VHH binders against F-actin-capping protein subunit alpha. Designs and how they scored, part 18

Target 1, 308 residues: F-actin-capping protein subunit alpha, of Arabidopsis thaliana (Mouse-ear cress) (o82631)
Amino acid sequence: MADEEDELLETELSYDQKKEIAKWFFLNAPAGEINYVAKDLKAVLSDEEVYNEAAMEAFPVYNKTHMICLEMPSGAGDVIVSSYSEINENEYLDPRTAQVAIVDHVKQICTKVRPANDEELPSLYIEEYRYALDAEIQRYVSESYPKGMSAVNCVKGKDNEGPGSDFELVVIITAMRLSPQNFCNGSWRSVWNIDFQDESQVLDIKGKLQVGAHYFEEGNVELDAKKDFQDSTIFQSADDCAIAIANIIRHHETEYLASLEVAYSKLPDNTFKDLRRKLPVTRTLFPWQNTLQFSLTREVEKELGLGK
Below, E stands for the ipSAE of ESMFold2; O stands for the ipSAE of OpenDDE; V2 stands for 0.75 times the mean of E and O plus 0.25 times the DockQ between their complexes.

## First folded at step 4 (VHH)

Design r5 (framework vhh_8dlx_2)
Fold by ESMFold2-Fast, scan of step 4:
Structure r5 (fold): chain B 308 residues (1-308), chain A 125 residues (1-125)
Amino acid sequence: as target 1 above (308 residues)
Amino acid sequence: EVQLVESGGGVVQPGRSLRLSCAASGFTFSSYAMHWVRQAPGKGLEWIGNIYYSGSTFYNPSLKSLVTISRDDSTNTLYLQMNSLRAEDTAIYYCARDSPELKRLFDLYHGMDVWGKGTLVTVSS
């Protein structure tokens, strides 16, 4: 009885403790699922102020990390929200259309757009390289990723007005398959840093591919696969390097997909024994709700030193 | 109406071979990956393998040496060739259509939206 009373006293969390735990769950939400996590957290926390502050701090980090795509108003196209496109707080550059999107992170919407000013855009010299690469990447993405999106941003050397100075372009490719009614969500994110050594006419490529899949029909199966790549080539012009870079990216992404398909086919028999036909109705509660409640309790116990 | 109809099942002796067929209708067969799945008496579903629209095949590693999947897009037919049949291969065999949302880089988990009624294979002497 005395132990029960002591446990009750020790289970009360501070405001900051609740906020940090909530932020952790937001930041670790599977790709495309932060709003489902948000609904579950709001129910568990029962504290609107803690919820609102955690969401305001976590959503911007989550959105940039997951490179979410938002529709710009009036048919202005889409913008990819990332650290590479961020020019100011809540302002993200779409270099393809030369527009800056103003974003409400918690609502995950673009509220308005403005034209980019000259200081926010690359020089004409750099834009020649960016534009040529963007065109080739758009062609590749349209062929390989149904509903995929891409952007090419200059992250270093944007003010270079002629040859001989180093610069860096970043290629972002994102695609997402959200099918919560079928209890399956998938995501692809690739980031390719292209470091141009313009004086030597050599470029270095560093790629990071991230593939997420979450299947949550009567169970919880999550795949989070990551792979890094390196490559290098020589170039003579904006057009030839664009083609070379796009081909290198295509090659590595195609081979990685092939390796994932081989790995998938080699999963243990018990993984396949539960493959079932899609039923016309499924009534399984989102598994994340029960997982969140359990994990939140365990984190509280760990933080308070009760889970020993 | 989208329909899959399996055929070719029956009673076979251990060590023999058997080819199953699956006739597809009501959709553009050549645009879909197709699967073979079986269920032995008293057991759960076991994935056998699939074939993509490109003709590339992937198999359950425990069955890879014993089966071959092929397709004939001109006749809208899927095939499963089974060799060296064992008593434990006794099962109802189903063909199934892969998810209509074929996104090559994101469909890492096989979703199946249309199934046949199955064909029974009994391996006994």
Scores: ipSAE 0.000, ipTM 0.137, lowest interface PAE 12.7, mean pLDDT 76

Design r6 (framework vhh_8h63_2; at its last look DockQ between E and O 0.36; V2 from the best seeds 0.00; counts 0 for: pae E 3.9 > 2)
Fold by OpenDDE, look of step 5:
Structure r6 (fold): chain B 308 residues (1-308), chain A 126 residues (1-126)
Amino acid sequence: as target 1 above (308 residues)
Amino acid sequence: ELQLVESGGGLVQAGGSLTVSCAASGFTFSSYAMGWSRQAPGKERELVAGISSGGSTYYADTVKGRFTISRDNAKNTLYLQMNSLKPEDTAMYYCAATSPLWDLLKQYYPDEYDYWGQGTQVTVSG
């Protein structure tokens, strides 16, 4: 009775499957760790074409989502890569310096800088409000996130030459603490949309905050917290609006941070060590390891429905 | 610029008490986790106590029950009340601050702080 060892033909993943898996890993890399993932993927995929294509598709999304900060050449400062600063796929506006950064997403570098065109900048009227707000936000960030970066972008009504129409400013704040030597990384990201309503003379403020922490010394423990905020204040002068908005942001972010502390302070040490990264979408425990092992690939395939 | 300035150090007899203080400036004190570390000659710096922005406290085993860390946010001041002092407590005591972001991680990496003071010397004579 010849035990036909069913040679489970390890069905080689298709090009598309490999690409999707790679993209998934890139997109789900913790803050500041995409390059580690990239290294591992390159080694595991053993297909440069797949890797390159996946990277080209994933890195821009990752970079904008994580609001990475890039240094502009020639001492021009830093630019935050964000959908709110995006002029096009590779160009991002720094409204503070009125410069546009050309970005290589895969390399995560600013390759060139150019002056912003007049059409890319807000009107003088809008700039007054933007500038004032930017100043207050910078002060706040410097005091609260010394290694943080911020930007204020106009996303609506940039051409308004005066009162009479609505406009929208977006405050973006990003801060990361990377300590790979200690096997931990943290990230803070917040986006605040401020709708300046001329008719009602009200500012409608909506905030989204995301806090992340990743421990990976003895496994993978990830804290991923998100919170939405809503608030409002009176439409006043540029300076008064700036102060009011900054105070609102400060208040909400501070309170939220405190709430997180309470939530996580009660975690026993043993529990923390046993915690595994939870995938937000599936709420399944993902055995995320710094090394992409074949086994991990299989699990990802399963989660992505790429399994046989 | 963020500044931490320690004070209150000195010579104290074994069994005595001492309170050291840290005046903070240049940052939103209430949002930061604060801590005290000490370093004795020839020894490594060790975390003595920590207090989160929310007021949660941590103590090293060597000082637990004897030391109390507290903060006054209105005064931007951190305190360390040291009771039942021992010669082994002799060290330079440093005030430290961690950013709000790192506060979430403090309990696991308490020795990693963003900012340090210059220290205040505490000497306990046996």
Scores: ipSAE 0.214, ipTM 0.642, lowest interface PAE 2.3, mean pLDDT 84
Fold by ESMFold2, look of step 5:
Formats: C-alpha cells, structure tokens, sequence
Structure r6 (fold): chain B 308 residues (1-308), chain A 126 residues (1-126)
C-alpha cells in the first residue's frame, strides 16, 4: 500500500500564513468569480481581520490583472481598471472622456469621477494618434466582441510636442460573459503595445492575448489559453497608423480564434462538447463543485513548505 | 450596422408546413452562430434551434424531428423549415446571432445571443 499523505493538523497557521493563502485563492479566481471565492473564504477563515486584509491586498491586483470594467456614475460611461490606466491605486484614467474614476477595489465599484488634470493627459500631438486609434479599435470591437470594451492609453512619451522622440500607446480589449445560470463563464483579454519609433519610422507591435472559460456543470473544466504576437508597420499619419494597427490586431485575433476552434474540435470527449453547447432543459442552482473545497491547514503547509 | 430581418411568417393549418427566413447584413455571416427563438403570448422567450458557424445544429426537444435549421452563407440567410405544425407552435419567431468569440467558447444558450431581429409571426390554427 502506498503511504497516505501526511496530515499537518498539528501545525498551527500564523496570521500571515492564512493571509497569504487567502490572497492566493483570490488571485487565482477565474474571471468574474472572485466574489464566489470571497464567500467561500469567509466561511473557512475564522479571523475576519485576516480575510479583510487579504481582500484589501488581493482585489486591486485581481482587478487590474483582469482589466475589469466599472460603470462611472451618472452615465459617464465605463472605465477599464488596468495598470495602463492607473494614476494611483484608487484612481484610473478613462482617456476617451478625460475623466478619472475613483475606485473601491474590494466593492468593485466606481464611487465618483473627476476631470483629469492637464498633466495627466497626453499632448495634442500624442492625442491625435491616440484618438484616431481609439476610433478604429472601437469599430473593430463593436463588430467582434458583443458588449466588449476597449481603451487606448499613452504609456510613454505623453508630453512629446511633435516628431523627434518615441512614444508608446497600449490598446486594451476586454470582453466577458458571465453565465452562472448556464454554468459557464468566459473572458477575453488582449493587450497590444505599440512603440512608435522616431528614428526608424517603424511601429513595433506586441500583443498578448488571453482566453478564459470556466465550465462547471457536473465537474470543473477550465480553459486558460495565452498567445503572444509580434508585428510591425511603417510610421505614418495618425489616421493611417490607426487603420494599419487595427487591421493587424484584427488579423492576429481572428487567426487565433480560428486556431482555438480547431483545438476545441479535437477534444476527445463528445459529451464534453455537448455539455458546453447543450441548450438547457432545466437549470440547477450553484452546484457543489463551485464551492471552495480545500483544507486550509493541509494546503498551507504544502504550498509554503513550512515543514522542514 | 448589423441587421437581422425575418420574413415568411403567416397563418397555417395544424399539420401544415412553413419556412421562415432571416436576411443578415453588417457582419461576416459565415463566422457567426445563428439561431431561432420564439415567444408565445404570456410565455418567456425560448430557443427553438441553433446552428454553429461550422454547421452543427441543435434543437429543442419540443421541435426535434419537425423543424430543420439551415444556413446559406453565400446569401447571408438563415432558414427554419417547420413541418407538422401544432397550435402550440404559434409564436413570434426571432432570428438571433452571436459573435465568433462566444460561439468559440461554446456559450450557445438562448439567453446568450447578442443580436436579434424584429420577429415574424407564425400562427397555427386548430
């Protein structure tokens, strides 16, 4: 008989150990599911202060990593929370409206907005490029990602007054479909860095794409697919650059989606494909498999390696 | 601008047949998953049939064997052939579409379609 796994029940967990494990669970929550993880952690953690600190540390990271979209008050539109829009931990720029969203990360709400300061905005020269690109990306997203969100941020060279120095724009595209009633949550995140190089008169374009899906009817199946891209084009007018960049993004993202479809068709379990495509006859409330099921004592010792 | 326009509805006797169609424009039709849903008076909307971009089909149990969904990518048109019609099939029939992203992720459920037509009325008399 193989040795059974040793239980570390006699080892007590410190405040900091519990906090770091809770943070790990928050940060590894599937897209759109952090509040389910929060409910489970409240049930498992005895110390409310450990929970509160873990949440306060994890939610800002989670929100930026997942590039969550928050509605700004009074119909001001939406803001994407990201490291590219971050003014400080609680303030995020929406470059399209020149508004700054003030965010409560743990509640995942935008509590108020303020106008951006002039120094928080790019120069008129950079804004010409940012605005043109934003328009073309919005067109692409509206055609390809229902309820999708996009933003174009300047991340380097925002104060350039004209040609002579490099600058960098970042395109963010995010779309999410949360369907707990259908036991499936899906997400798309893409980030494209465009380095406008003055000397070479070339745009260096780098993309990072991430597709997530979590299927939790009669089991837990999770997809987390990532792909990097590299491309380039010539440095042209703002309008011509915008069209070229959007076409490059559309080409790569469309090709990647097609490649994922081929991979899906190769899955060996037809029942699995039927589960993901089945029209519902009846729906059940949250199945037990969506609840946190780990023993914190055992998992903390395994993950931290505290037994010498 | 994405548009879905249904046609072909009308009055038909029980046991009869009818074909409804949906003309689509403003997107790459061949890449989208398409579907038909219906809403009877006083009832919630329900998905009747779906067809993926690759041609895979699905049918609600209440219509399986009687209805056939098909698509003609060259004409950007979706069809629903309805045979052996019953009074219970009386409803407003809506054409629906969802983008390649969500079709890829297999979120092919009635409440997950993103675009809808105005509907065409099908009335089946006793």
Amino acid sequence: as target 1 above (308 residues)
Amino acid sequence: ELQLVESGGGLVQAGGSLTVSCAASGFTFSSYAMGWSRQAPGKERELVAGISSGGSTYYADTVKGRFTISRDNAKNTLYLQMNSLKPEDTAMYYCAATSPLWDLLKQYYPDEYDYWGQGTQVTVSG
Scores: ipSAE 0.218, ipTM 0.618, lowest interface PAE 3.9, mean pLDDT 80
Fold by ESMFold2-Fast, scan of step 4:
Structure r6 (fold): chain B 308 residues (1-308), chain A 126 residues (1-126)
Amino acid sequence: as target 1 above (308 residues)
Amino acid sequence: ELQLVESGGGLVQAGGSLTVSCAASGFTFSSYAMGWSRQAPGKERELVAGISSGGSTYYADTVKGRFTISRDNAKNTLYLQMNSLKPEDTAMYYCAATSPLWDLLKQYYPDEYDYWGQGTQVTVSG
């Protein structure tokens, strides 16, 4: 049972204030943990309507930002939920199978699937480049990210029917390992934007890589490491472009993981102990747990003088 | 397809030494985190040693100071040098591999490895 003072604070908050606080907790849930946060919030909140409204608004944003992977029914394959695959809030394109997944965001399930129509798919010319790249990325992910998923989406120029205009493909790679028995969850997300520039015969490549981890046995410690990359290569045949792009992605991702390992190996053992120390439970405005979180990556960057 | 093949097991007297090895094929060995787990008859598997792609090592308290894990990236081979062996070290020893990502995140528990060999038997008499 809540304390009398906690109940008085809850009665003083407006509906909208309670909803925005609940949304904040959902949106700041570590990768793969939004349902743990949901369970805790529902246990604390005495207002089902506030909970339901906050969840309906937060889960779609969270799911797209974290690029969650959902299994399509009847063995239809998997879809990555992202802004790059989004047709509307409930419909997401899997370009690999030319299917559209209908998503229930709060339940994090694909409820049904339909074929994509011609307006939702890239032209045959663009599809040749998308297909070749998707095949090479699948090989890379199968080797480097056990149980990882990938998608290649056309986000610009999908109606280009031949040479002479620009188009953009986006590669998404996602991997997650949830180990609640070991009090550690980990995630990987990478997004590579590839701008095919026909007039200059150049591919402009931009990557955004994100590693997340949450350690919650002796406290609440989050690793959230992000890095941007730039590269370029020549505009060639679909197969040659695919090989070149996959090699560039593999190179940068491999080097980034190696650099993170070197950085963390230089931290004193005491730093990890202090960061992973158990945090006291305090009664606050909303949850019965302390809302203060640690970012291990930010602390690592600060101690090693990385960034400004 | 990633494959791991262990060798070097056998019978050894208490207080003796033995080296087991694991040959890897079908992947870029130097990029993977590797480990040695063991399972005694009728017991759960336990991780005894781990090594990252960069060479950082982990040892279970039961073997710390007696066992040494090492890797030879040129030969795609993982080693476990076992010294001061005890009857309690008798087990089937399994080679295991996982991606650099999961090792970076301190996933060094037995159930966290993605690929496993068939094992090599080590029996310590005494």
Scores: ipSAE 0.371, ipTM 0.654, lowest interface PAE 2.7, mean pLDDT 82
ESMFold2 (binder alone), look of step 5: mean pLDDT 81; pTM 0.816

Design r7 (framework vhh_7qbe_3)
Fold by ESMFold2-Fast, scan of step 4:
Structure r7 (fold): chain B 308 residues (1-308), chain A 123 residues (1-123)
Amino acid sequence: as target 1 above (308 residues)
Amino acid sequence: QLQLVESGGGLVQAGGSLRLSCTASGFTYAMGWFRQGPGKEREFVASISGSGGSTYYADSVKGRFTISRDNAKNTLYLQMNSLKSEDTAVYYCAAGDWRELLDKFYSSEYDYWGKGTRVTVSS
């Protein structure tokens, strides 16, 4: 009888153990699904205090890792919540509008906005490069990702006032399709670190791409694909750098999506078809590339003296 | 703001052809055709970029349907050939607010919709 009593007692988890288990479920929630996990955990957990502490600790990590996009109040636009835009735990910079969003992580809302301080913004020199890149990335995202969002943040060297010092810009692209009524969700996240190496006059480019799909109608099918990329280009004017970087990003993302489609085309037709319809990306490049290609052909013809 | 009006639906024999039209009240960017059969969700049929330079088709209609547009007339077309009983549906014209970004497969990405035109394939 004492063995039975000891067994029952030993099945009880400590407060910290319950909190860590709850945090694990939050942090492993599929993209866009943390609120469904929250609902389920609230229903299962007997201790509301454990739930509240786990949520307070997990949501900030989840939100930054998944790079969630929040609407800023009064039509101020959207902000991407990430470690790259983080000023502090609750404040995130939108460099495009020079606004700081104040975020409630558990509710996943932007409660207020304020203007960014001069110390929070990059110098004029860095902003010239950030602005040019942001413009080209916005163009690329609008062409390739339905309702996709992007941001370009300076993460190193923001106080660099002129040539002679290195700096780093980070490009974030995020898109998702949330369709729980149809039992599937899709997500795309890409992060590109661009290291502007002024001494060598080289840009070192590192990308991390992640695509997820979750289908949960008859079973539970989760697809999570990750890919790391490396590239480089020459350090030129702000406009020329922006064009070169955007083209490199477009090339790698397009090739990766094509390779995923080939790999997943071997899945049962119904499963692949359902998941593909819910992915927040397109495979086809904007016709602008054909226009650029014709422009390059004309330059080659001029160089060779053809057409006279 | 934007109004879309479909026309050209009707009854057609299996193996026959039909052309649908959609007239927009103003300038449009990317446009598409979706259909909804009895007891089904809306499914993608075809889309076209604002310039007409890019077109996309659902696998079920590739080689049989052709999407085109006349921007001078603010009109979108869907030429449907080799019709099958499975093509019976209400066909909807849709337009998105993005310039050249095409949603191939997901109706929720389109912001403007027509009332639909019914196509019945007999056999």
Scores: ipSAE 0.000, ipTM 0.100, lowest interface PAE 20.6, mean pLDDT 77

Design r8 (framework vhh_5j56_2)
Fold by ESMFold2-Fast, scan of step 4:
Structure r8 (fold): chain B 308 residues (1-308), chain A 129 residues (1-129)
Amino acid sequence: as target 1 above (308 residues)
Amino acid sequence: QVQLVESGGGLVQPGGSLRLSCVASGFTFSSGSYYAIGWFRQAPGKEREGLSSISSSGGSTYSYSDSVKGRFTISRDNAKNTVYLQMNSLKPEDTAVYYCAASLWEKLLDYFKGSYDYWGQGTQVTVSS
């Protein structure tokens, strides 16, 4: 009878519909949990081609969105996989060590590393600002996030050879506490875009902080909190800019985290218990036959921006 | 300050039963505290595997591994500050060192700041004829 269920599923949904549904589940996996979703989907789908194609399309997006950290082989350090470090789908720049990591997205491993080419790196002028900022951010992260990783990437104006031109640096901070054995996963992601405006002699700073917590022993408690920040400071020497930017980031992140702690300490018991009653997708096998109605397919299509 | 001490391991024949105990000290299994206490195992040459957990909000249990579902049951005695793992219908593949671990946090968000993971020293379970 299991083979008959597989045949019925094949007649109800097109290949593309099954693939898009599988991709949706991958892309909506909580931070650090995509492999649990993968295991569940592989068991439910029983279709290697749909599974493999969905995984090949979804894992790169998931990995960049969650800014996963991968160990580079032979003690080469760690790389943060993000759109800001992306050279192509499989190659990601670690600007700190001037290395490019070659990534297998589905396996979530760095398979090889190579030196970055001169064209992939910022000019010496921009690198002075990037290096100073990276050093200050490393100090902040080591003090505030014991399991945290950071990167500072140049995303605009990297060819500028001196004063008189604008450029943009992006600070990425990721911290994860993955304890699936204790039924809890926590993640912190922050992205700070710093626009160095030479004509106005101003740094425009835009931050986006995202905090995720998933406690799934009590029937699934999820926290997904996001906040946007804006700030500015004076365009100064590389060292002075780095100190000022790191202090601004530290201030906003410390205040936001404190505000989350206060907010959650005031949650009433019944509200907390209601959050617990939502079942986690990643810890529950998804019975395809029971949920593959046209309305669910359309909802997934709407979430992915498909349809019309 | 926080300690976990496991006991109850040993040699058992296939199909037999064992009950492991984990005594916690340095904190209390009180309502209003955020904690999870779970059982894990590690066989030689294998990754550490989560088996089951019990949480601070009273009697909710989770079983991670399909291989132990219906055979292993977690429970607690708050008065004795002890968590148990009842293991029934034991198989040779259940042979491993069994660990008790606790995750503690004052508030839900404290754990991602690097709150402490406390582990016991483990107790050997050997299922053999």
Scores: ipSAE 0.000, ipTM 0.192, lowest interface PAE 13.8, mean pLDDT 76

## First folded at step 5 (VHH; from p6 with A33Y L101F; framework vhh_8h63_2)

Design s1 (at its last look DockQ between E and O 0.40; V2 from the best seeds 0.00; counts 0 for: pae E 5.7 > 2, SAP .761 > .668)
Fold by ESMFold2, look of step 5:
Structure s1 (fold): chain B 308 residues (1-308), chain A 126 residues (1-126)
Amino acid sequence: as target 1 above (308 residues)
Amino acid sequence: ELQLVESGGGLVQAGGSLTVSCAASGFTFSSYYMGWSRQAPGKERELVAGISSGGSTYYADTVKGRFTISRDNAKNTLYLQMNSLKPEDTAMYYCAASSPFYRIISKYFTGEYDYWGQGTQVTVSG
């Protein structure tokens, strides 16, 4: 059976199959690890075209999904790459500075900025709410997430010139901790949609939080914890809304983070095996030798040359 | 504005005692993991002691039994009581803090902190 499976799996993969395998490795890289995956793939793939196509297709998706932060030229601060800030595939709005960042996804850099045009920015009415909320969220993030980043984007109703129509703001919070020397990398990403409902005079608030951690000391454990929130408050002035929204966000995120810390503090030694089964994602950079159990995994390693 | 300000350092004779403290502001002190590290001239910074939000403590082997870490959440203050001091304890002592976020992504309590103070010098003579 083993010899028979080995002979079957020794068939060379097509160009498209190799590309899809490479994309899979890119897209499943843990937070902060895509460039290590890229280096390994580049070293083992002999066909530069396969690598280039896979990278060009995977990096934009990875960057938006992980909401990476890129430094803008001229000390203007960072832009967050997300679907909420996207003008087009390579252009991302920073509403705080009214600039559009031009991004090279594969290099993960902001190559230049241009001023946003009027059509890309919210009205002055909406900007009053966006600006007030942005200030309160920045304060919260600076207190709660070391080196954390945030943004507030208008995603619906940006042209409203005053009361009478609904609009929607999105709060993005991201933080990352890379500690490969201690065999641990981690990330926090939260997205809060705030629907400002004019007729009912209510804010509908929905949050999605995602915590990622990759532990790789004496095994591979990946945490991918997700939590949804629902809340509401009354539609008030821009300043009062900002305070209320930030307090709601702080409450839910702080409570969830504290509950995770308590659970972590009480974990028995074998719980990491249970977490692996509940949260299965990629192991450390190419741990084929230590964790492979199937002939399929041996074929993937052979075709990509990752054992060398 | 996030701040960690150490105080209480000084010159002390071998076998003596000294308490250093760290005043903290700009974050929710009671939720944070706190610690002390030290750096002697020509050496790498090393972790000395740590204390969790719940009061669990860690000590480096070189100071265990001689040093005591504690915290006062009402005053936002971290303490290190150092007894039976040796010349080898001479170093700049740094206060450190780490958010609960760091705890949930780190497997081990020791080693990594998000904020550091400027330090207070402890010198142990003869």
Scores: ipSAE 0.086, ipTM 0.506, lowest interface PAE 5.7, mean pLDDT 80
Fold by OpenDDE, look of step 5:
Structure s1 (fold): chain B 308 residues (1-308), chain A 126 residues (1-126)
Amino acid sequence: as target 1 above (308 residues)
Amino acid sequence: ELQLVESGGGLVQAGGSLTVSCAASGFTFSSYYMGWSRQAPGKERELVAGISSGGSTYYADTVKGRFTISRDNAKNTLYLQMNSLKPEDTAMYYCAASSPFYRIISKYFTGEYDYWGQGTQVTVSG
């Protein structure tokens, strides 16, 4: 009775499958950790072509989503890479300095800087509002988010030369705490869309906040908290609008952070340690939205079918 | 620039009381998590007490019941009332601050604050 050793033909993943898996890992990398993922993927995939293609596709998305900050050459400052500052796939506007950063997404560096064209900048009228708001937001961020960065971009109505039409400014705030030596990384991202409505003389304000933390000393524990906000204020002078908007943002962000602090404070001191140990990858046991526990290397190997 | 300046340290007899203060500037004090840490000679820095923006307090077991951390947001000042002082409380006491965001991240992982003062020396004579 010849025991037909069912040679489980380890079906090698297709090129496309490998690429998609790699992309997934890139896109789901915690804030500030995509390069670690990259290193691991490169080691595990053993296919440079797949790796490169996956990276080229994933890094731009990752960079914009995480609103990474890049240093511009020649001391020109930092630029936030985001969809709101995007001129094209590789060029991002720094409205504060009226410069455009050329970005290598995979390397996560600004390779070149050029002056912004007039067409890429808002009108003088819009710039007045943008500038005022930017100043207030910078002050707020400096006081609230050490090492945080912010930008104010016009996303609609940039060509408005005066009153009579609506325009939209977007405030983006990003802050990271990277402490790999302590096996902890965190990120704060907020996006505030301000719709300046001329007819109604109202500012409609919508905020999206995201707080992330990744603990990876004894496994990988990721916390991702998100909250949306809506508020409004009256359309006034540029300076008054700036103050009002900044106050609204400050209020909501402060309250949200406080609420998170309270929520976390209620957790038993040992809960985090216990969470590291006990939190089943299964979404069900802890009301943490998007808590993932995984060993990246093991998971990569597993997903790629490379784990013997 | 964020600044923390401690004061009130000194020599006190065992069983005595002392209050140290920390004047804060350059940030929204009312929104920050504030704390006290201390470092004795030859020992590692240890967290003594912490207070959230909402007023929630934390104390190390070694000082629980004896020390009280408080804050005056109007004055941007952090306080540590130390009662029943012991020789083992002798240390440089440091004021520390963490943004709410950073505190959320570090609360369970590292007792480390983002910003520190220069410290004030407390010496308890037995």
Scores: ipSAE 0.409, ipTM 0.715, lowest interface PAE 1.4, mean pLDDT 86
ESMFold2 (binder alone), look of step 5: mean pLDDT 81; pTM 0.827

